# Designs tried in a protein design chat: miniprotein binders against q96jn8r1131to1294. Part 82

Target 1, 164 residues: q96jn8r1131to1294
Amino acid sequence: TLEFLENHGKNILLSNGNRTATRVASYNQGIVVINQPLVPQLLVQVRIDFLNRQWTSSLVLGVITCAPERLNFPASACALKRAAWLLRGRGVFHNGLKICEKFGPNLDTCPEGTILGLRLDSSGGLHLHVNGVDQGVAVPDVPQPCHALVDLYGQCEQVTIVNP
Short names: E, the ipSAE of ESMFold2; O, the ipSAE of OpenDDE; V2, 0.75 times the mean of E and O plus 0.25 times the DockQ between their complexes.

## First folded at step 7 (miniprotein)

Design T29 (at its last look DockQ between E and O 0.78; V2 from the best seeds 0.00; counts 0 for: pae E 2.4 > 1.5)
Fold by OpenDDE base, look of step 8:
Structure T29 (fold): chain B 164 residues (1-164), chain A 93 residues (1-93)
Amino acid sequence: as target 1 above (164 residues)
Amino acid sequence: SDALRLFFEARRIIEEGGDPEEALKKAKEAFELFIKEGNLEFAAFTAVVIVELLKKLGKDPEEIKKWIEIAIELAEKAGNKYLVEIARKLEKE
């Protein structure tokens, strides 16, 4: 089953069989990684459960290609400088550098209940899904194996892994 | 859930340097609701928050001890080793 790994950001509390992640302090230190690596055609989805509108930014979604069990998480996903492809706002980032200005909906404005998904296609393209709708390829040629990463940042205070 | 809302409200008060008595009130209410919801992880962690607030407020050591025990017990029931560790650290502070 899909679960968040026990290795996570310092402000994360896992619950619901490690399928729910909650940031219980501050606005950062909220990185979690899903246990099973992405394989072609597997859709991994998380639901935004709780938002705190005191902040302007929200969750970051993406993948890492390093071993997640041994990863020393920085305070935010934006500080990952290797093996990281991230979606933040409408931007796509690789190792901290913006590689695309506008992709899909603005993650900073997704409301509670939004279901965000990641899926690799047969060519290694990383797709973003929003409420079941394929938004297209966010990142082409993602190295495998890779793991889905969620940074509960800013507004985003809780997410839950959901089945497709 | 209502429990989660109260929990975050308590947290916000703490982080903003608000009235710890108000935070404590909300945390205790959240705790009761988490128990009713069967959310043992959050109940345990909320108990930890309650302990921290009680210490900050200089409350009765016996009450503090009680809540530490609650935190440990619930964390163990939840099978959450991390929470157990956090709760046990409270005994050493």
Scores: ipSAE 0.604, ipTM 0.848, lowest interface PAE 0.8, mean pLDDT 94
Fold by ESMFold2-Fast, scan of step 7:
Structure T29 (fold): chain B 164 residues (1-164), chain A 93 residues (1-93)
Amino acid sequence: as target 1 above (164 residues)
Amino acid sequence: SDALRLFFEARRIIEEGGDPEEALKKAKEAFELFIKEGNLEFAAFTAVVIVELLKKLGKDPEEIKKWIEIAIELAEKAGNKYLVEIARKLEKE
């Protein structure tokens, strides 16, 4: 079954059978990773449970291709300089470089209750799903194996893994 | 969750340098609700926050010791390695 890995950012508390991640302090140190590789046809979904509107930016979603079990996570996913493809705000980023200006909705404005999903298609394209709606291919040809990552940054203080 | 809202209210007060007595009141209310809900992870972590606030306020060492014991017991019961480490650290500091 899908859970968040026990290796996570230092401000994270896992609960609900490791399916709920909460950032319990500050605005950063909130990276979590799904415990199983994102293989084609697997839809990994998280629901935004709690937002702190005092912060401007919000969660980051994406994939990493390095092994996450023993990784020392940086304070923010955007500080990952290799092996990362991230969706932040309206942008798509590869290893700190913006590769797409506008993709999907603005993640900084998604309200509580929004369900965000990551899925690989049969050709290795990474898709973002928002409330069940496929936004299209954000990143083509993602290397395998890869792992779904959520950075509970800024506004986003809690997410829960939800089944399709 | 009412417990979670109270927890975040206490956390906000702490982070903004507000009244630690107000934060302690809210943290204790959140703790009671987490226990009632059977949310052992948050009950354990809230007990850690309570210990931090009691130390900041210079409260009775006996009260601090009781809350450290509560934090450790709940962390162990929750089976959460991260929480056990945090709670046991309170004994040494």
Scores: ipSAE 0.591, ipTM 0.844, lowest interface PAE 1.7, mean pLDDT 90
Fold by ESMFold2, look of step 8:
Structure T29 (fold): chain B 164 residues (1-164), chain A 93 residues (1-93)
Amino acid sequence: as target 1 above (164 residues)
Amino acid sequence: SDALRLFFEARRIIEEGGDPEEALKKAKEAFELFIKEGNLEFAAFTAVVIVELLKKLGKDPEEIKKWIEIAIELAEKAGNKYLVEIARKLEKE
């Protein structure tokens, strides 16, 4: 079954059989990673459970191609300068550089209850799903193996892994 | 849940520089609800927050010691290594 890895950001408390991640302090140090690499046919989904609307920015979604079990996470996913492809706001970022200005919805405006999904297609394309609906290819050719991550940044205080 | 709502209310008071007595009241109420729900991870972490507030308020050292012991016990029962580490650091100051 899908769980968040024990190796996570400093401000994360895992609960609900490691299927729920909560940022329990501050606005950052909230990176979590799914315990299995993305493969074709695997849809990783998280539900936004709690938001603090006083922050302007919200969660980041994406993938890393480094092995996550021993990785020292930075305070924010935006500081990942190697082996990372991230969806932030409406932008897509590779190693900290914006490579697409607008893709999918604005993550900073997604309400509580939104279900966000990541899936790798057979060609190595990274897909975003929103409330079960495929938004298309965010990144056309992600190296494998890759690992799904969520950064509970700013507004986002809790997410839960949900089944497809 | 109601427990988690109270926890975040206490957390926000602390982070916004609000009244630590009010944060302590909400944290203690959240703690009791987390215990009732069997949520050992959040009960343990809330106990850690309570210790920090008691220290900030200059409360009785014996009360602080009691809450440190509560935090350690609950963290161990939850089997959460992160929480055990945090709680035991409180003991060493």
Scores: ipSAE 0.450, ipTM 0.766, lowest interface PAE 2.4, mean pLDDT 90
ESMFold2 (binder alone), look of step 8: mean pLDDT 87; pTM 0.869

Design T3 (at its last look DockQ between E and O 0.95; V2 from the best seeds 0.00; counts 0 for: pae E 1.7 > 1.5)
Fold by OpenDDE base, look of step 8:
Structure T3 (fold): chain B 164 residues (1-164), chain A 93 residues (1-93)
Amino acid sequence: as target 1 above (164 residues)
Amino acid sequence: SDAFRLFFEARRIIEEGGDPEEALKKAKEAFELFIKEGNLEFAAFTAVVIVELLKKLGKDPEEIKKWIEIAIELAEKAGNKLLVRIARKLEKE
């Protein structure tokens, strides 16, 4: 089953069989990684459960290609400088560098209840799904194995892994 | 869930410097709901929040002790070592 790993950001508390991640302090230190690597055609989804509208930025979604069990998490995903492909706002980032200015909906404005999904296609393209709708390829040719990463940042205080 | 809504409301009150009595009320309500939902992790953590609020309010030491014990017990039942450590630190404060 899909769960968040026990290795996570300092401000995260896991619950619901490690399927729910809650940031219980501050606005950062909220990175979590899903235990099973992404495999082609398998959709992995998380639901935004709670938002704190005092902040402007929200969650970051993406993948890492390093071993997640041994990862020393920075305070935020944007500080990952290797093996990271991230979706933030409307941008796509690789190792901290923006590689796409406008992709899909603005993650910073997704309301509670929004279901965000990641899926690898047969060519290694990483797709973003929003409420079941394929937004297209965010990152082409992602190295495998890779793990889905969620940064509960800013507004985002809780997410839950949901089945497709 | 309603438990989490209450939990976050309590947290907002605390963060904004609101009425700690109101925060305490909401936290206790959240606690009961977490218990009913079988969410031992957040029941334990909410107990920690309750302890902190009780201390802030200068409440009865016996009540504080009670809630610390609850926090530890639930954290242990949940198998969450981090929460156990957090709860035990409350005894030293």
Scores: ipSAE 0.475, ipTM 0.791, lowest interface PAE 1.0, mean pLDDT 94
Fold by ESMFold2, look of step 8:
Structure T3 (fold): chain B 164 residues (1-164), chain A 93 residues (1-93)
Amino acid sequence: as target 1 above (164 residues)
Amino acid sequence: SDAFRLFFEARRIIEEGGDPEEALKKAKEAFELFIKEGNLEFAAFTAVVIVELLKKLGKDPEEIKKWIEIAIELAEKAGNKLLVRIARKLEKE
């Protein structure tokens, strides 16, 4: 079953059988990774449970291709300069470089209760789902294996893994 | 849910420099709900927050000691090594 990996940002406390991640301090150090790599047909979904709207930026979603079990995570996902493809705001980023200006909804405005999903298609394309609706290919041809990542940044204080 | 809502309300009061008595009340209410829900991780962590608030308010050392013991016991029951370490540090102050 899908859980958040024990190796995570230092401000995260896991609960609910490691299916709920809560940022218990500050605004960063909130990176979590799903404990299984993405494969075609696997849809990883998280629900936004709690937001603090005092911040202007919110969670980051994406994938990393480095093995995550012993990786030393930076304070924020946007500082990942290797092996990372990230969705932030409306942008898509590869290793810190914006490669798409406008894709899908603005993550900074998603309300509590929004369910965000990541999956690979058969060609290695990374898809974003929003409340069950496929938003299309955010990143073509992502190398495998890759691992789903959520950064509970800024506004985002809690997310929970949910089943499709 | 309601436990987490109260937990985050207490956290915001603390972070914004608000009334620590109000934060303590909300933290204690969150604690009771976390116990009722069986969320031992957050019951333990909330007990740690309660200890910090009691110390800030200059409350009775016996009450503080009791909450430290609660935090340790719950952290051990949760099987969370980090929480046990956090809670036991409170004994050393």
Scores: ipSAE 0.597, ipTM 0.842, lowest interface PAE 1.7, mean pLDDT 91
Fold by ESMFold2-Fast, scan of step 7:
Structure T3 (fold): chain B 164 residues (1-164), chain A 93 residues (1-93)
Amino acid sequence: as target 1 above (164 residues)
Amino acid sequence: SDAFRLFFEARRIIEEGGDPEEALKKAKEAFELFIKEGNLEFAAFTAVVIVELLKKLGKDPEEIKKWIEIAIELAEKAGNKLLVRIARKLEKE
């Protein structure tokens, strides 16, 4: 069973058997990580449950290749300077460096109810899925093991893990 | 979820410096719904928010004490060590 790790950003409260993550304060300190490595063919999906449109930016998702269970998370996933590949807005970022200008939909505009998925293909390519539709390879050759990460930043106040 | 909608609305009022009595009413409504849903984590956390609002409003010390006890009991029942720490801190403030 996929769950969020109990090690998470300080503004997160987990519920629903650690399958729902809620940011209970501010706009940041909202990083959560899936409890199992993202192995090829595993599709990890989260549904956006609540958005606060008063903030301009929204959730970030991606992978990290460092061990997450005792990691001291920064205020924002974008501050991770090592071992992080992130999708934010329209862009793809590696350790804070934008490596793609425009990939998939704008994550800052996805509505409540949107299901976002991460999957590795057999060649180590990281795919984004949006409402069941594969957007293609966002990042080639992701090192393994890696772990799926969601940052409940800005607008995104709650996500829930959903199974295919 | 009506419980989470009310919870977020109470939080918005607090963060925007709105009427703490309105925030308290919504927090209490959210609390009852979290209890009915069996969401012990959010029942506990909402009780913490209620305590903070009651203190801000200068409410009856006995009412404040009751809600502190509720927050601790629910946090323990939820088995969440961070929530237990947060709730117990209310006794020492």
Scores: ipSAE 0.725, ipTM 0.892, lowest interface PAE 1.1, mean pLDDT 91
ESMFold2 (binder alone), look of step 8: mean pLDDT 88; pTM 0.879

Design T30 (at its last look DockQ between E and O 0.86; V2 from the best seeds 0.00; counts 0 for: pae E 1.8 > 1.5)
Fold by ESMFold2-Fast, scan of step 7:
Structure T30 (fold): chain B 164 residues (1-164), chain A 93 residues (1-93)
Amino acid sequence: as target 1 above (164 residues)
Amino acid sequence: SDALRLFFEARRIIEEGGDPEEALKKAKEAFELFIKEGNLEFAAFTAVVIVELLKKLGKDPEEIKKWIEIAIELAEKAGNKWLVRIARKLEKE
């Protein structure tokens, strides 16, 4: 079954069989990673359960291509300088550099109840799904193995893995 | 969940520098609801928050010790290694 790894940001509490991640302090130190590599045809989905609207920015999601089990995660996913492709706001970022100005909906404005999904297509293209709707290829030909990552940053204080 | 709402309200009070007695009241209410729900992870973490608030308020050392023991026991029952580490850290002087 899909679970969040026990290696996570220091402000994360895992519950519900490691399927719910809650940021229990501050606005950062909220990175979590899915326990299985993202392989073609696997759709990994998380639901936004709780938003704190006192913060301005919200969750970041994407993939990392390094082994996550023993990584020292930075305070925010945006600080990852190697092996990371991230969706933040409307942008797509590779190792902290913006590579696409506008892709999909603005992640800073997604409400509670939104289901966000990551999937690799047969050519290794990374797709974002929003409430079951494929937004298209955000990143072509992602190196493998790769691992789905969610950063519970700012507004986003809780997410839960949702089965398709 | 009423337990989660109370937990987040207590945390908001703490982070904004509000009344720690009000935060403690909400944390204790959240704790009882998490226990009733069988949510051992949040019960354990809420007990950690209660210890921190009791220390901030200068409450009885014996009351603090009891809540540390509760936090450790619940963290161990939850089987969550991260929770066990943070709960046991409360014992360090």
Scores: ipSAE 0.661, ipTM 0.869, lowest interface PAE 1.4, mean pLDDT 91
Fold by ESMFold2, look of step 9:
Structure T30 (fold): chain B 164 residues (1-164), chain A 93 residues (1-93)
Amino acid sequence: as target 1 above (164 residues)
Amino acid sequence: SDALRLFFEARRIIEEGGDPEEALKKAKEAFELFIKEGNLEFAAFTAVVIVELLKKLGKDPEEIKKWIEIAIELAEKAGNKWLVRIARKLEKE
């Protein structure tokens, strides 16, 4: 069963058999990682359960290609300068640098109940799914192994891993 | 859930510098609901928040010690290492 790793941001409380992550303080320190690497037949999906619209920015979604079990996470995923490909707002970022201005929906406007998915295709391309609909390749040829990452940033206070 | 709503209401009061007595009331209500739901992780963390509020309000040290023990017991029962560490830290402060 897919779970969030016990190694996570310091403001995260894991619950529901480690399938639910909640940011219980502040606006950051909310990085979580899925416990198994992506493979082509694996679709990792999280549902946005709880938002605080007081903030203007929301969650970040993406992958890391280094071993996550002992990694010391920064306060925000956008500070990851190595081994990271991230979706923030409408943009795609690699190691902190924007590589695509607009790819999929604006993550900052996704409502509660939105289901966001990540998977690799057979060529190593990273796909975003939104409410069951494949948005296409966000990042070509991601190095493997990689793990799905969610940063419960700003608006996003809780997400839950859900089955496809 | 109603428990989670109350929990976040208490957190927002704390973070916005609101009335800590109001935050404490909401946190205690959330705690009771989390216990009823069997949500040990949130019950333990809410007990930590209650301790912090009681200390800020200058409440009875014996009541504060009781809530620290509750937080530790629930964190251990939940089996959450991160939560045990933060609950145990309350004893050292």
Scores: ipSAE 0.571, ipTM 0.838, lowest interface PAE 1.8, mean pLDDT 91
Fold by OpenDDE base, look of step 9:
Structure T30 (fold): chain B 164 residues (1-164), chain A 93 residues (1-93)
Amino acid sequence: as target 1 above (164 residues)
Amino acid sequence: SDALRLFFEARRIIEEGGDPEEALKKAKEAFELFIKEGNLEFAAFTAVVIVELLKKLGKDPEEIKKWIEIAIELAEKAGNKWLVRIARKLEKE
């Protein structure tokens, strides 16, 4: 069963069998990691449940290759400088460096109800799915094992893991 | 759910510096619905929010104490260590 790990950002409340993450304070400290590592052909999906439009930025989605159980999470995913591949806005980032300027839809403007997915292909390529549609390879070769990461940042106040 | 909507409405009122009495009303309504839904995590945390609002409003210490106890009890029942820690901190404030 896919769940968020108990090791999470300080402002996160887990509920619904740890399948729902809610940021219950401030605009940051909202990083969560999914328990099972990504393996080829496994589609991991989260649904945006609630947005606070007071803010301009929204959730960050990506993967980490370090041990998530022992990770001291920073206030935001942007502060991850190692072992991190992240999708923010329309950009793809590796360890804080933008490696792609425009990819897929703008995550900052995805409405409530949007389902975002991550999947590794047989070649190690990381795919983004939006509402079940494969947007293509965001990262061509991701080290394994890796774990899906969601940063409930800014507008994004709640997400839920959903089955394909 | 209606409970979640009320919860976030209460939070928004607080964050925007709105009427804490209105926030309290919505929080209490949300609490009752969370209990009805069996959502212990959100019931517990909503109790925490209620305590904070009651303190802010300078309400009766006995009512505050009651809600602190509710928060702790529900957090423990939920088995959520984070919630328990947060709820217990209310006693020390």
Scores: ipSAE 0.703, ipTM 0.886, lowest interface PAE 0.7, mean pLDDT 94
ESMFold2, look of step 8: ipSAE 0.532; ipTM 0.824
ESMFold2 (binder alone), look of step 8: mean pLDDT 87; pTM 0.869
OpenDDE base, look of step 8: ipSAE 0.685; ipTM 0.880
ESMFold2 (binder alone), look of step 9: mean pLDDT 87; pTM 0.873

Design T31 (at its last look DockQ between E and O 0.87; V2 from the best seeds 0.00; counts 0 for: pae E 1.6 > 1.5)
Fold by OpenDDE base, look of step 9:
Structure T31 (fold): chain B 164 residues (1-164), chain A 93 residues (1-93)
Amino acid sequence: as target 1 above (164 residues)
Amino acid sequence: SDALRLFFEARRIIEEGGDPEEALKKAKEAFELFIKEGNLEFAAFTAVVIVELLKKLGKDPEEIKKWIEIAIELAEKAGNKELVRLARKLEKE
């Protein structure tokens, strides 16, 4: 069963059997990690449940390749400087450095109800799915094992893990 | 969720330094709706927020005690150890 780990950002409240993450304070400190590592061809998805339009930025989605259970999370995913591949806005980032300028839809403008998915292909390519549509390979070769990471940042105040 | 919206409205008021009485009102409304929705975890956490607001407002210690107990009870019913711990901290403050 896919759940968010108990090790999470300090502003996160987990509910619904740890399948729902809510940032209950401020605009940051909202990083969560899904318990099971990604395996090839398994689609992991989260739904954006609640947005606060007060902010301009929104959630960050990606993977980490370090052990998540005892990771000391920074206030935001963009501050991760190792073992991190992240999607923010339309950009792809590796360890805080932009490696792709434009990829897929702008995550900062995804409305409530949007379902975002991550999937590894057989070659280690990390795919982004948006509402069930494969947007292509965001990262061509991701080290394994890796865990899906969601940063409930800015506008994004709640997400829920959903089954495909 | 209407409850969640009310909850965040209350939180926004608090964060923006708004009227804590208004925040309290919204928090209590959110609490009732969370209970109605069967969302015990958020009900418990909202109770924690209510306690914090009551303390800020210098409200009746007995009311504060009541809400602390509510928070603990609901957190326990929800099986959320983190919330239980958080609620228990309120007793010691």
Scores: ipSAE 0.554, ipTM 0.832, lowest interface PAE 0.8, mean pLDDT 94
Fold by ESMFold2-Fast, scan of step 7:
Structure T31 (fold): chain B 164 residues (1-164), chain A 93 residues (1-93)
Amino acid sequence: as target 1 above (164 residues)
Amino acid sequence: SDALRLFFEARRIIEEGGDPEEALKKAKEAFELFIKEGNLEFAAFTAVVIVELLKKLGKDPEEIKKWIEIAIELAEKAGNKELVRLARKLEKE
């Protein structure tokens, strides 16, 4: 069964059998990682449960290629640099650089109840799914093994893992 | 969730330096709703928040002790090791 790892950002509280992650303070220190590698064809999904409109930007979603079990997580996923491929706003980022200007919908405007998914295709392409709709390949040739990552940044204060 | 909204309202008051009595009232309401919902993790964490507010307000040491015991018991029942550590830190003051 899919769960969030017990190793996470310091502002995270896990509940619901480690399937719900809540940021209980501030706007950052909210990185969580799925407990199993993202293998091809596996669709990992999270639902946005609670948004705080005090903040402007919202969650970041992506993959990390370093071992997450003992990683000392930074304040935001952007600081992971070479280890992470991230979807933020409408951009795709790697190694602190914006590698795609406009991909999919704006993650900063997704409402509560939105289901966001990550999947690798058979060619190693990383796909974003939004409410069941495949947005296409955000990142080609993702190195493996990799793990699905959610950064509960800014507006996004709670997410829950959702089965297909 | 009404419990979560009350919890976040209490946290916002604390973080913005608002009225700790208002924050305490909201935290206690959130606690009761988390208990009713069977959300042991948030009940435990909210009890920790309540302890910090009671200390800030200079409330009765016996009331503070009671809420520390509630936080530890709920954290242990939830099986959440991070919450148990956080709650037990309150005892080691």
Scores: ipSAE 0.508, ipTM 0.807, lowest interface PAE 2.2, mean pLDDT 89
Fold by ESMFold2, look of step 8:
Structure T31 (fold): chain B 164 residues (1-164), chain A 93 residues (1-93)
Amino acid sequence: as target 1 above (164 residues)
Amino acid sequence: SDALRLFFEARRIIEEGGDPEEALKKAKEAFELFIKEGNLEFAAFTAVVIVELLKKLGKDPEEIKKWIEIAIELAEKAGNKELVRLARKLEKE
């Protein structure tokens, strides 16, 4: 069963059998990772449960291709400079560099209740789902194994893993 | 939930340099709502926050000790190892 990995950002409290992550302080130190790698046909979904609109930026969603169990996470996912593919705001980023200006919705405007999903297709393409709707391929060939990552940044204070 | 909203309101007061007595009031209100909801995990964590506020305000050591015991008891009932570690750390401070 899918849960958030025990190795996580310093401001995260895991609850609900490690299926809910809450950032309980500040605006950063909120990186969480799903405990098993993405495989074809596995759809990893999280629901945005709680937002604070006081902040301008919101969650980051993506994958890392290095083993996450003993990683020392940076304060924010945007500081990941190796083995990372991230959806942030309106863009797609690889190792901190923007590689696509616009893909899917603006994550900074997604409301509470939005369900965001990640999956790999048979070619290793990373797909974003929004409320069950496939947005297409964000990244055409992600190396495997990779793990889904959520950074509860800024506005985003709680997410929960939900079944497809 | 209303409990989470109150919890985050208390945290924001603390972080923005607001009145810690008002933060404590909101945290206690959140605690009661978490108990009513049966959310033992957040009740325990809110009790940890209440202890931190009571210490900051220089409140009665016996009241602080009682809230530490509440935090530990709820964390253990919830079966959440991370929360048990957090609550037990308060005993050593």
Scores: ipSAE 0.670, ipTM 0.874, lowest interface PAE 1.4, mean pLDDT 92
ESMFold2 (binder alone), look of step 8: mean pLDDT 87; pTM 0.866
OpenDDE base, look of step 8: ipSAE 0.521; ipTM 0.822
ESMFold2, look of step 9: ipSAE 0.626; ipTM 0.857
ESMFold2 (binder alone), look of step 9: mean pLDDT 86; pTM 0.862

Design T32
Fold by ESMFold2-Fast, scan of step 7:
Structure T32 (fold): chain B 164 residues (1-164), chain A 93 residues (1-93)
Amino acid sequence: as target 1 above (164 residues)
Amino acid sequence: SDALRLFFEARRIIEEGGDPEEALKKAKEAFELFIKEGNLEFAAFTAVVIVELLKKLGKDPEEIKKWIEIAIELAEKAGNKLLVRYARKLEKE
């Protein structure tokens, strides 16, 4: 079954059988990674459970292609300079470089209860799903294996893995 | 969750340098609700926060020891190895 890895950012507390991740301090050090590789057609979904609107920016979603079990995570996913494809706000980023200005909804404004999903298609295209709706291909030709990553940054203080 | 909301209120007070007595009150209320919900991970972590606040306030060493014991017992019951390590570190400080 899908769980968050026990290797995670320093401010994360896992609960609910490692299916709920909570950032218990500050605004950063909140990176979590799914325990299974994101294989084609697998839809990995998280629900936004708790938001702190005192912060401007929010949750970041994406994939990394390095082995996550012993990775030393930076304070934020945006500090990853290699092997990372991230969705942040309205943008798509590869290793810190913005490669798309506007894709899908603004992640900084998604309310509590929003379900966000990541899926690879059979051609290696990374798709974002929002409340069950496929937003299309955010990133083509993602190298494999890759792992779904959530950065509980800023506003986003808790997420839970949910099944389709 | 009321428990989670109270927990975050206590943490914000701590991080912003507010009144630690107010933070302690909210943390203890959150703890009781986490126990009632059967949320052992958060009950354990909230007990750790309570210990930190009691130390900051210079409270009775015996009360501090009691909460350290509660934190360790709940972390072990939750099966969370990182949380057990964190709670046990409190004994050495």
Scores: ipSAE 0.477, ipTM 0.809, lowest interface PAE 2.4, mean pLDDT 89

